# Miniprotein binders against q6w4x9r395to579: the designs that were tried, part 149

Target 1, 185 residues: q6w4x9r395to579
Amino acid sequence: GHCSLEGGSFVTTFDARPYRFHGTCTYILLQSPQLPEDGALMAVYDKSGVSHSETSLVAVVYLSRQDKIVISQDEVVTNNGEAKWLPYKTRNITVFRQTSTHLQMATSFGLELVVQLRPIFQAYVTVGPQFRGQTRGLCGNFNGDTTDDFTTSMGIAEGTASLFVDSWRAGNCPAALERETDPCS
Below, E stands for the ipSAE of ESMFold2; O stands for the ipSAE of OpenDDE; V2 stands for 0.75 times the mean of E and O plus 0.25 times the DockQ between their complexes.

## First folded at step 11 (miniprotein)

Design sg26
Fold by ESMFold2-Fast, scan of step 11:
Structure sg26 (fold): chain B 185 residues (1-185), chain A 106 residues (1-106)
Amino acid sequence: as target 1 above (185 residues)
Amino acid sequence: SAEELERLAKELVEKGLELLRRGDPSGLELIVEGVRLAVESGSPELIAEIAKKALELAKELLEQGRYEEAAELVARVAELLIEAGREKLARVLIWLFTVLIWEIER
């Protein structure tokens, strides 16, 4: 299954339901029992342009008990607050430059992330078949039915994106992300 | 009745596009209703033409710095296309919109 964050503010779920995302903090993109060490993928959004009504993706975060990997639109990759040179490899995760405009995070547990750095920061999430019906977050539940893709963190299926999006907020805003990605911290 | 649905769809879309171009957000709901009628009419040609017109207005809005309105227009149309089983057309619409944003922000 594929989930995409495109055009600054668009999300397409694993069940292929597109919607527009509007937000200025960190949101849970994907949680699953299939992710080791209580892993979760998160998306950071911030204001774009001078208008406060416009927002766009600025970073993607993979968080587990052992790792906090941040990939930002400025081409900075950190783990647990420390800047890393690419290619960066841990036991189960490798982050590397796939092309001049794309970074890839490959894993041993069936999750793959590709981020487009230019011309627009975008993210593409691929999960293996073991994740089917086992996902929660902005990317949906991957059960083959789009009618319940807006399932909130409380387990309620909503008809609109607004309550769904707000329920997956992780509480961190871009200012907090900047602090955590600072190599001196 | 299919011909009647096509005529109503075209009228609603044209009026909605004009209202949005002038800054009236109620135009979006007319476009949405026009897409629904086009889907009900069973005309893939009309559905594709409406998607093309939506993308053309989205380009105009982007050139005017109206990103919020452009993105909302594309999102609402794409969502209706997915509901109608036109996932490939929705994907193409979103991709082309992303290319337009790149060109404008360059």
Scores: ipSAE 0.000, ipTM 0.205, lowest interface PAE 16.3, mean pLDDT 76

Design sg27
Fold by ESMFold2-Fast, scan of step 11:
Structure sg27 (fold): chain B 185 residues (1-185), chain A 97 residues (1-97)
Amino acid sequence: as target 1 above (185 residues)
Amino acid sequence: DLKKELEELFERIRKLVEEGKYDEAKELIDKALELARKYGDEEIVKFLEQLRQAIELLKQGKTRVARWLMTVLLWEAERRGDQVIAEFIRRVLERLE
């Protein structure tokens, strides 16, 4: 399956459902029992001001009990806070420059990440067939049915992207699309 | 109590980071690491090692990467229910955002 993060804040899920959101937070892209050592893939969004998007992708993080790999739009790759020269290889993960504008993180457990560094920072997630029906997060549940791709962190299928996205926030930050309303008096 | 002693160190570390005194902040983190190791708190040891690396990135001018790493550390602390570490990271991030 293929999930993409493009054009600031557009997402296409593993079941090919497109959506957009506006938010400045870290979000869980992918959690699965198929990821070793409580692994999760996460995306960091911040203010851009360069496109028509209010926010844009600025980093992708692979987090497990053993690794904290950060790939940033500044072309810095760190693991557990230490900057790494490419190609960077661990037992199960290799990060390398695929082209002059793309980095790739290849794994032994069926996850592949490609990030486009220029002209706009974008990410592409590929998972093997063992992940079918076993994913959760912004990339959807990979079950072949797009109607339940907006399944929240509480296991509820939503009809709208905003509630879905807000449920996958990580860290202490404001809700996506939530606006200050007039005081109710 | 480890958490009370760390809370005092964290406030001093926050002030040093805010002032751009990264080497002094790292020295206090090293003291916090010694304290955490004496108490046998492996989760706090892991956190402090990662915090030290984030401060090193700040020293190198890689502020955005350091901010993203600290955001991950905040998420992990909240997941564990560690309000002392979570509050400390929030206070540091307020100055980097």
Scores: ipSAE 0.005, ipTM 0.315, lowest interface PAE 9.8, mean pLDDT 74

Design sg28 (at its last look DockQ between E and O 0.02; V2 from the best seeds 0.00; counts 0 for: pae E 12.6 > 1.5, SAP 72.833 > 70, placed apart)
Fold by ESMFold2-Fast, scan of step 11:
Structure sg28 (fold): chain B 185 residues (1-185), chain A 92 residues (1-92)
Amino acid sequence: as target 1 above (185 residues)
Amino acid sequence: NPEIEELFKLAEVLAWLATVLHWEAERAAKRGDFETAKRYWEEAAKLWLEAAKLYAEAAKRAPEEYKEKALEAAKKAEEKAREVLELAKKYE
């Protein structure tokens, strides 16, 4: 399955449900018992950069008991708070430059991440079939049913993105606004 | 100026990771796992202190107009480190 995080806080879940939000926080993208050592993938959103009213992806974090990898829009790659030169390889994870504008994090456990650095920072998450029905977070539950993709961290299926997104905050941040269609709002 | 910018960019990444670890510590504490909570608060504090150090180094080398911003960032990072260490101390 494939989940994407594109400019303007546009997200498409593993079950292909698209949504948008406005928020400046770190959010859990993916939690699963299939990730080793209590692993989780997270996204950092900030409003700095393009305009005063927009939010944008600025970093992706892979967190586990052993590894704490951050990949930023500025091409800073760290693990456990130490800057790393690419290609960077651990036993189960390799981070490398795929193209002049893309970095890839490949793993041995069925998770792949590709980040686009330019012209705008974006992320693409791919998971293997073992993750089907066993994911939680902004990327949805990967169960083949889009109607429950907005399942909150408390296990409640919501009809709107706002409460769903806020339930997956990994930080003490303001509540996110559901993306509005009125440009003056 | 590129060296100063790299210091800022690294400090920001460390600050983001520190914020994540602080949140993981809070989640652990809520479920009663105070050993995990204390470990993550301590790791977050180390990251905030390193971020403060990087911001302070940037301030020493920065043009006057950017020096104040770097010093403010260093002070905020030190304040966050103290906050997190107090939380780790509170839950024994």
Scores: ipSAE 0.750, ipTM 0.885, lowest interface PAE 0.8, mean pLDDT 84
Fold by ESMFold2, look of step 12:
Structure sg28 (fold): chain B 185 residues (1-185), chain A 92 residues (1-92)
Amino acid sequence: as target 1 above (185 residues)
Amino acid sequence: NPEIEELFKLAEVLAWLATVLHWEAERAAKRGDFETAKRYWEEAAKLWLEAAKLYAEAAKRAPEEYKEKALEAAKKAEEKAREVLELAKKYE
């Protein structure tokens, strides 16, 4: 399954459903029982221009009970607050520079993250077949049906991206009026 | 214990987001964009304080063997919040 975060505002789910939003928050991209130690993949968006509707991806975070790996747009990789030289390896995770413009986080548990650093900070998430029907978050539920990819954190399928995206916020975020989400996609 | 693990996990997410905002604030300050730097430091502090509250709540509910770790995390998050608030005041 493939999920992409492109252009600072566009997401394509594991089931290939595209949508867009503009927000300044941390969002849960992917949760799954297939990720060890209660792992989750998150995306950090922030204001990238003069208006509240101009937002872009500024970091991708992998969080579990063992690791908190941050890959930021300034090309610095940290784990638990400590900057790391690449290649960086734990028992289950390797982060390395795959090309001059791309970093990759490879794992032993079927998650792969590729981050494009230039010309625009973008992210591409790939999960193995064991994740089918067992994902939650902005990347959708990976069940082969795009009609319920907008399933909220409470398990409610929404027809509008805005309610879906709002439900996957993690942490303290700017007021809702300071972001835009395309209600029809 | 999913309730305690969820509190700790959320606190860690907030703390790491705060760390990212702190880095972005430092870069903004280096380029002279003090309005952006102050905003990011204030947001980072808010997130670290929220993380500290979640760590403290996790410690209150945690089995004894994990209580010390959660309390130490709460203390560290509060110290980080204080540090970046002082930075924000320095640049107005």
Scores: ipSAE 0.000, ipTM 0.203, lowest interface PAE 12.6, mean pLDDT 78
Fold by OpenDDE base, look of step 12:
Structure sg28 (fold): chain B 185 residues (1-185), chain A 92 residues (1-92)
Amino acid sequence: as target 1 above (185 residues)
Amino acid sequence: NPEIEELFKLAEVLAWLATVLHWEAERAAKRGDFETAKRYWEEAAKLWLEAAKLYAEAAKRAPEEYKEKALEAAKKAEEKAREVLELAKKYE
């Protein structure tokens, strides 16, 4: 399954459902029993311009009971608040520079992350087949059905992206704004 | 052999990244961003080729029982590189 965060405000789920939102919060991208130590992948969005519709991804966070790995748009990688030099390796996670513009987080448990640093900060999430039907968050539930991707944290299927996205906020933030999506984006 | 294992691991990482770039190239092409698509396919090709080199190096150092596997992986990577390069040329 592939999930992408592109163009500052566009998301494509594991089931290939595209949607757009504008928010300035931290959101849960991926939760799954397949992630060890209660792991979760999160996305941090912030204002990139003057208007509320000018938002962009500024960081990706992997959070577990053992680690809090942050990859920021400034190419800074931290774990539990401490800056780390690349390549950086924990027990089952490795973060390294793959190209001049891409960082990668590789894991031993079927999660892979590629972060494009320039010209736009973007993220690409890949999960193995063992994650099918066992994921939740902004990346959807990976069950092959796009119609139920907007399932909230409470297990309710929503018809709009805004309510869906808001349900996956990791903190108290303003409500997300929904925008129409380009199916080709 | 730890060294051989490391070569395979690195090659697999590169192969994975190349696959991701291929996927994004296709998406870029669908939205009409042919410049981005081309760039991503070219980068994907480079990564596949690098992976192929690593597999080939592993084959040279591996015991006989693993040589075939390594060579096959190298061949597959080279084929993938050719495929994405052809796609890049299509959108030049």
Scores: ipSAE 0.013, ipTM 0.265, lowest interface PAE 8.0, mean pLDDT 88
ESMFold2 (binder alone), look of step 12: mean pLDDT 86; pTM 0.846

Design sg29 (at its last look DockQ between E and O 0.01; V2 from the best seeds 0.00; counts 0 for: pae O 12.4 > 1.5, other shape alone 2.717 > 2.5, SAP 75.219 > 70, placed apart)
Fold by ESMFold2-Fast, scan of step 11:
Structure sg29 (fold): chain B 185 residues (1-185), chain A 92 residues (1-92)
Amino acid sequence: as target 1 above (185 residues)
Amino acid sequence: SPWDEAIKKLARVLIWLATVYFWEAERFKRGDLEEAIRYMQEGIRLLKEAAELLLKAAEENPDDPRAQEYLERAKKLLEEAERRLREYEKLL
């Protein structure tokens, strides 16, 4: 299955349900018992345009007990807070430059991530069939039914994306700590 | 300078990662207190490192209009680190 984060504010779930995303926080994209050592994939969103209501993807984080890999729109790649030169390899994960505008994170456990750096930062998540019906987060539950794709972190199927997205916020938001002057000034 | 821009980009990543560590610490509090403590320590360390990077950028370019912005951002990061340190001390 495939999940995409495109055009700054758009998400398409593993079951192919499209929705528009708004928010300036870190969100859980994917949690699954198929990910080793309490692994999860997360997305960081921040303000993007002259309109302060618009948001865009600025980084993707893969985390487990051993690894905390951040890939940013600024082409900074870190693991556990240390900047890494590409290609970067761990036992089960390789991050490398696929093209002049794309980075790829390949794993041994059925997860692949491709990020487009230019002209706009976008992410594409691919998971193997073992993840079917065993995912949760912004990318949906991968059960072949789009009707319950907006299942919140509390297990409730919502009719709108807003409550669904808010339920997948990962704690306190970093936006306040990164606050810059108003771009509309 | 190119060096200042690289520092700003790295500081942003460290801030984002710190918030991930704090979220993980909350997740581990009930099942793995040792890991929760370790994650909180790492989050605090990352906030302080981000603040230090911004302070160095301001020190190198004191006449740059952005220097005051970097100082204010560093101050906010140190205030959050102090708040987190107080939470951390309650877990010990």
Scores: ipSAE 0.701, ipTM 0.856, lowest interface PAE 1.0, mean pLDDT 84
Fold by ESMFold2, look of step 12:
Structure sg29 (fold): chain B 185 residues (1-185), chain A 92 residues (1-92)
Amino acid sequence: as target 1 above (185 residues)
Amino acid sequence: SPWDEAIKKLARVLIWLATVYFWEAERFKRGDLEEAIRYMQEGIRLLKEAAELLLKAAEENPDDPRAQEYLERAKKLLEEAERRLREYEKLL
């Protein structure tokens, strides 16, 4: 199965359902019991254009009880906050430079992530057949049926992308933690 | 300058990682309180680390017009870290 996160905040689910949203938070992209150690994949979105409503992908995060790996345009940062040179390896994950413009996270558990760094930060998620019917998040449920891909974190199938995406926010938005104070004259 | 942008990007990545840890803490509170506490503490540490980076940047570049911005951002991160610490102490 294939899920893509492309410019303009476009998403195509594992069941090939396309949608777009605008938001500046961290969202659950993929959760599945097939990911070891309570693993999940998250996507971080931020403002990107002159329009206040334009947002784009700025990072992808893989997390589990063992690993925290943040991939952004310029940095790969792990669970101790340290930037890492590539290739970066754990026992079951390798992050490496696939091409001059693309990074790949390869795993032994059927998840593959390819990140385009330039000219636009984009991500492509591939999962093996064992994930069929066992995924949750922005990439949908991978059951072959696009009508229920907008299933919220509470298990409700929604008709609009905005309600679906909002249900998958991962806690407080990072921008709120970093928000500048209003300048004084 | 490229250096200013690198500092901002690193601080943002540490903040993103901190929010991941705070989400993990909430995820495990009911099923594994000890793990949730550990995750909360890691998120707090990362916020403090991001703040320290911004403070160091402001100190090393006092003529940079962004230095005041770095100080204000660091202050907000430290305030959030203290808020999270109070929340964490309630779990104990």
Scores: ipSAE 0.513, ipTM 0.776, lowest interface PAE 1.9, mean pLDDT 82
Fold by OpenDDE base, look of step 12:
Structure sg29 (fold): chain B 185 residues (1-185), chain A 92 residues (1-92)
Amino acid sequence: as target 1 above (185 residues)
Amino acid sequence: SPWDEAIKKLARVLIWLATVYFWEAERFKRGDLEEAIRYMQEGIRLLKEAAELLLKAAEENPDDPRAQEYLERAKKLLEEAERRLREYEKLL
């Protein structure tokens, strides 16, 4: 499964369903029992301009009981608040510079993350086949059915992206706006 | 047409997916070269599929510059990917 966060406000789910939203919060991208130690991948969005539509991804966070790895748009990588030099390796996670413009987080449990730093901060999530039908969050449920990708944290299928996205907020923040757009625009 | 837009959208997704596979292939520097080759092969397959879709869209909509743009992008990526794959295979 491949999930993308592109162009500041575009998301393509594991099932290849594209949608767009504008929010300024931290959202759960991926939660699964296949992630060890209650692991979850999250995305941090913030304002990039003056209008409500000017929002962008500013950081990606992997959070578990043991680690809080943050990859920020300024190329700073931290774990549990401490800055780390690259390549950085934990027990089952490695973060390294893949190219001059890309960082990668590799894991031993079937999760891969590529972060494009420039010119736009973007993220690309890959999960192994063992995650099929066992994912939840903004990246969807990875079951091959795009029609149910907008399943909320409460297990309810929504017809709009805004309500779906809002259900996956990791904090108290304003409601997201939505717009149907091309994920690669 | 709605069909053309859907096809272009799908093609763009496939191009993106291929790109992700190519990025993963770069891990050969830190890992398994055979795995890198597998990623390249899958990416190439996706690009070919995307190119076919875009070609059809471009033929049906000759006045749409976007279709041609994406087609050319796919072709360029495909050429680069095939070159890289050949390089990887030489290392085996």
Scores: ipSAE 0.000, ipTM 0.206, lowest interface PAE 12.4, mean pLDDT 86
ESMFold2 (binder alone), look of step 12: mean pLDDT 79; pTM 0.768

Design sg3 (at its last look DockQ between E and O 0.02; V2 from the best seeds 0.00; counts 0 for: pae O 7.4 > 1.5, placed apart)
Fold by ESMFold2-Fast, scan of step 11:
Structure sg3 (fold): chain B 185 residues (1-185), chain A 89 residues (1-89)
Amino acid sequence: as target 1 above (185 residues)
Amino acid sequence: DTLRKLARVLYWLATVLMWEAERAFEAGNFEEAFELAEYAGKLIEEAIRLAAEAIKEGDTDPETEELLKEAEKLAKEVERFIAKVAEEL
């Protein structure tokens, strides 16, 4: 299956459900028991200069017990907090430059990530058939049914994207930490 | 300037690790919470060092000063969290 993060703020799930959101947080994009060592793919969003989007994707994080890989729009690639030169290879993961404008993270466990660096940062996630019905996060549950693609981190199917997206927040959430004092009921 | 760009990446990773640490703490996994927070603390200290060095080397971008401010704020949050976890160990 294929999931995409495009145009600054658009997401298309593995079941091909499109939606849009605005956020300045890190969000869980994909969690699955098929990912080794409690692996998760995450997306970092921040305020954007993209003309048709107030916020945009600025980095992708692959987090597991062994690897903590960050790929940024500025072409910085780190693992476990250390900058890496490409191509970078671990036991199960290889990060390399696919084209002058694209980086790829290939894995041995059925996950592939391609990021477009220019003109705008975008991400494309591909998972093998073993992930069918076994994914959770912004990319949906990959069960062939779009009506439950907005399943929150608590396991509840929501009718709106905003509640769904908010349930998948994970770190780097300055807007979530700042509350306005509500002087009026 | 690679210093500022690297500092920003380390800051993002540190925030994710702190989120994981808070989830571990809520689940009663205090050792894991401590280890994650300590790791986040090391990353944020390095982010502060890199951002400060970028400014020292002539980086006049307001984004760099804001990053340094955000990183210093997170460093204090990490210290408070580690103290809280230590009470449960």
Scores: ipSAE 0.777, ipTM 0.903, lowest interface PAE 0.7, mean pLDDT 84
Fold by OpenDDE base, look of step 12:
Structure sg3 (fold): chain B 185 residues (1-185), chain A 89 residues (1-89)
Amino acid sequence: as target 1 above (185 residues)
Amino acid sequence: DTLRKLARVLYWLATVLMWEAERAFEAGNFEEAFELAEYAGKLIEEAIRLAAEAIKEGDTDPETEELLKEAEKLAKEVERFIAKVAEEL
């Protein structure tokens, strides 16, 4: 499964469903029983301009009972709040510089993350086949059906991205705004 | 837009392949690194083509132009990497 966060407000799910939203919160991208230690991948969005439509990805966070790894747009990598030099390795996670503009988070449990630092901060998530049908969050449920990707944290299928995205907020933040135009156009 | 969507997926795949290529290179697996990078190159070229086609067909979304720019940048990186790996073969 492949999920992408691009262009500041565009998401493509594991099932290849594209959508757009504008939000300034932390969102759960991926939860799964396949992630050890109650792990979850999250995305942090913030304002990038003066208008509500000027939002962008500013950080990616992997959170578990053992680690809180943050990759920020300023190329700082932290674990549990402490800055780490690259390459950085934990028990089952390695963060390293892939290229001059890309960082990689590799894991032993079937999750891979590529982060493009410049010129646009973007993230690309890969999960192994063992995750099929066992994922939830903004990246969808990885079941091959795009029509049910907008399933909320409570298991309700939504027709629009805004309510779907809002259900995956990790904190108290303003409601997300959906793009009026079809992202597939 | 279908073209933009596909271009985005191909761009993503190219980045992942380059990750694997770099890992292979670091491990001294130069043949594998080369093959992965070559494949990444093909994917990114297709991504560029599709993004450009979308623009030609009237896609005015700024995201498409941004994707095109990013893809072109990655293509250059891939080319440099391929050249580097070729020196080790």
Scores: ipSAE 0.020, ipTM 0.250, lowest interface PAE 7.4, mean pLDDT 88
Fold by ESMFold2, look of step 12:
Structure sg3 (fold): chain B 185 residues (1-185), chain A 89 residues (1-89)
Amino acid sequence: as target 1 above (185 residues)
Amino acid sequence: DTLRKLARVLYWLATVLMWEAERAFEAGNFEEAFELAEYAGKLIEEAIRLAAEAIKEGDTDPETEELLKEAEKLAKEVERFIAKVAEEL
C-alpha cells in the first residue's frame, strides 16, 4: 500500500483517495498494530507563502517508545532530539540518502518512507501487505474501499475531509482548512 | 541558520511529546505523562538556547524570534503541566 504527501498540501490515501487541506499542526498519518512499540508516523505542516491560510508539509516524524525520528524540509535528521549523520541505524530502522534529493527510512517491520527534499518537500509512505485493513490516520484504513477512508480517530466515517483531518491532530491547533481537489486535472 | 533549523525541529518534537503526555494524563497513566513532559521540557529548553544563540550570532529572520517566543510560551505550559501531574503521583 502507498500513501503520498505531495505539492505541500495534497494527500493520497492507501486506497487512492485524494484530498487537500491546510493547517498549522502535526497530524497522525499512520498508526497500526503492525508498528512495534506503539509506533506512529506523523506529518508536520506549517504556513507557507504570503497567505497565512496556506500551509505545506515541513517535516515527517516517526515515534515509538524507542525512537523519535524527525526528518525536516531543511534536511535536519534527529532521533530523540539529537542531530544524526546519515546513514543512521537503530535496531529496526535505517535512514539513508537514497539520491541527492531523496532520503529513505527503511524498517524491518514493513514500513518504508521516502522523502523528497527538493524542489518541493514531499513524502511517500509504503507499507507491506500485513498492514491491509489495519491502518488508521490521514493515510486511511487500507481496506480497498475509498468510501470510509475519512474515518476519524473516534472511528466515525465522515463524508468530508475537514472533520476527518481535524480528528487526527496531534496537538491543540487551529482547525484545518479543507481544499478538495478535482481528481480530473 | 543551522541553529534555527535544529531549534525548530526540537520545538516540533516537544509539542508532539506534550500531546502524548496530555493523552497519558487523561488515561490515568501519570508516570508516563510525567516522563513525557519532562522529556519535552528538556527539548524545549534546548530549542530556546539554540534560537537565542542564533539571534546573538546575527540571525535576523523574523521566524527565529517567533520561534523563541513560542518556545518560551510552551516551556511555561510544560512546567505547569509537570506540576499538575506531580500532584497525581
Scores: ipSAE 0.764, ipTM 0.892, lowest interface PAE 1.0, mean pLDDT 87
ESMFold2 (binder alone), look of step 12: mean pLDDT 87; pTM 0.844

Design sg30
Fold by ESMFold2-Fast, scan of step 11:
Structure sg30 (fold): chain B 185 residues (1-185), chain A 92 residues (1-92)
Amino acid sequence: as target 1 above (185 residues)
Amino acid sequence: SPWDEAIKEAEYLIKLAEEYFKKALEAFKRGDLEEAIKLMRVGIWLLTVAAWELERAAEENPDDPRAQEYLERAKKLLEEAERRLREYEKLL
C-alpha cells in the first residue's frame, strides 16, 4: 500500500482516498501493531505560504521507544534530538539520500518512507502486505474500502475529513508550543 | 443534501485547480521551474479530491447529471495536468 502527502496539504490514503489536509499540528500518520516498540509515523504541519493552501508539511517523525527520527524540510535529520550525517543506520532503520532532492528511510519491518525535499516538501509512505487492515491514522486503515478511511482515533468512521484529521492530533502541536503574548499588558 | 454540497465543493475545487495551473504556467514562463512544479502538484491534488467527491456523489444520486459532467471535466484536466507536470519534471 501507498500513502502520499503532497502539494503541502493533500493526502492520499492507502485505499486511494484523496483529501485536503487542514491544521497546524503534529498528526499521527500511521500506527500499527506491525511497527516494533510502539512505533508510529507522524507528520508535522505548519502555516503555508501558498495562498489557497492553509498548511504545509514541514517534517516527518518516526517515533518508537528507542528512536525519535525527525526528517525536516531544512534537510536536517535528527535522532533523539541529535543531528545525524547520512547515511544514518540503526539496527532496523537506514536513512539515506536517494537522489539530490529525495531522502529515504528504509526499515526491516515493511515500512518505507521517501521524502521529497525540493521543490516542495512531500512524503510517500509504502507498507508491505502484512499491514493490510492493521493501520490507523491519516493514511487510513488499508482494508480495501475507501468509505471508512476517515476512521477517527476513537474508531468512528466519518464521512468528512475535518473530524478525522482533528482526531489524529498528537500532543506535540507547533501552535500549542507558541508562547502567548498579552498585547494589552 | 450532502451530495449537493459535495458537488458544489468539487466545482469550487476544479475552478481553484485551474487558477493554480494558470499560476504554474506563469511561474514556468518566468523561469521558476521549482515553483511551477509546486503549483502543478497543488492543482493536481485539488482535482484528485474533486474527482473522488464527484464519483461518490454520482454513485449516490445517478439521476443528477452535474456530478458525472464535472467528473468528466476533472478527469480530462487531471490527464492534461499530469502530462504537463511530467514535462516540467524532465527539465529538473
Scores: ipSAE 0.000, ipTM 0.156, lowest interface PAE 16.0, mean pLDDT 75

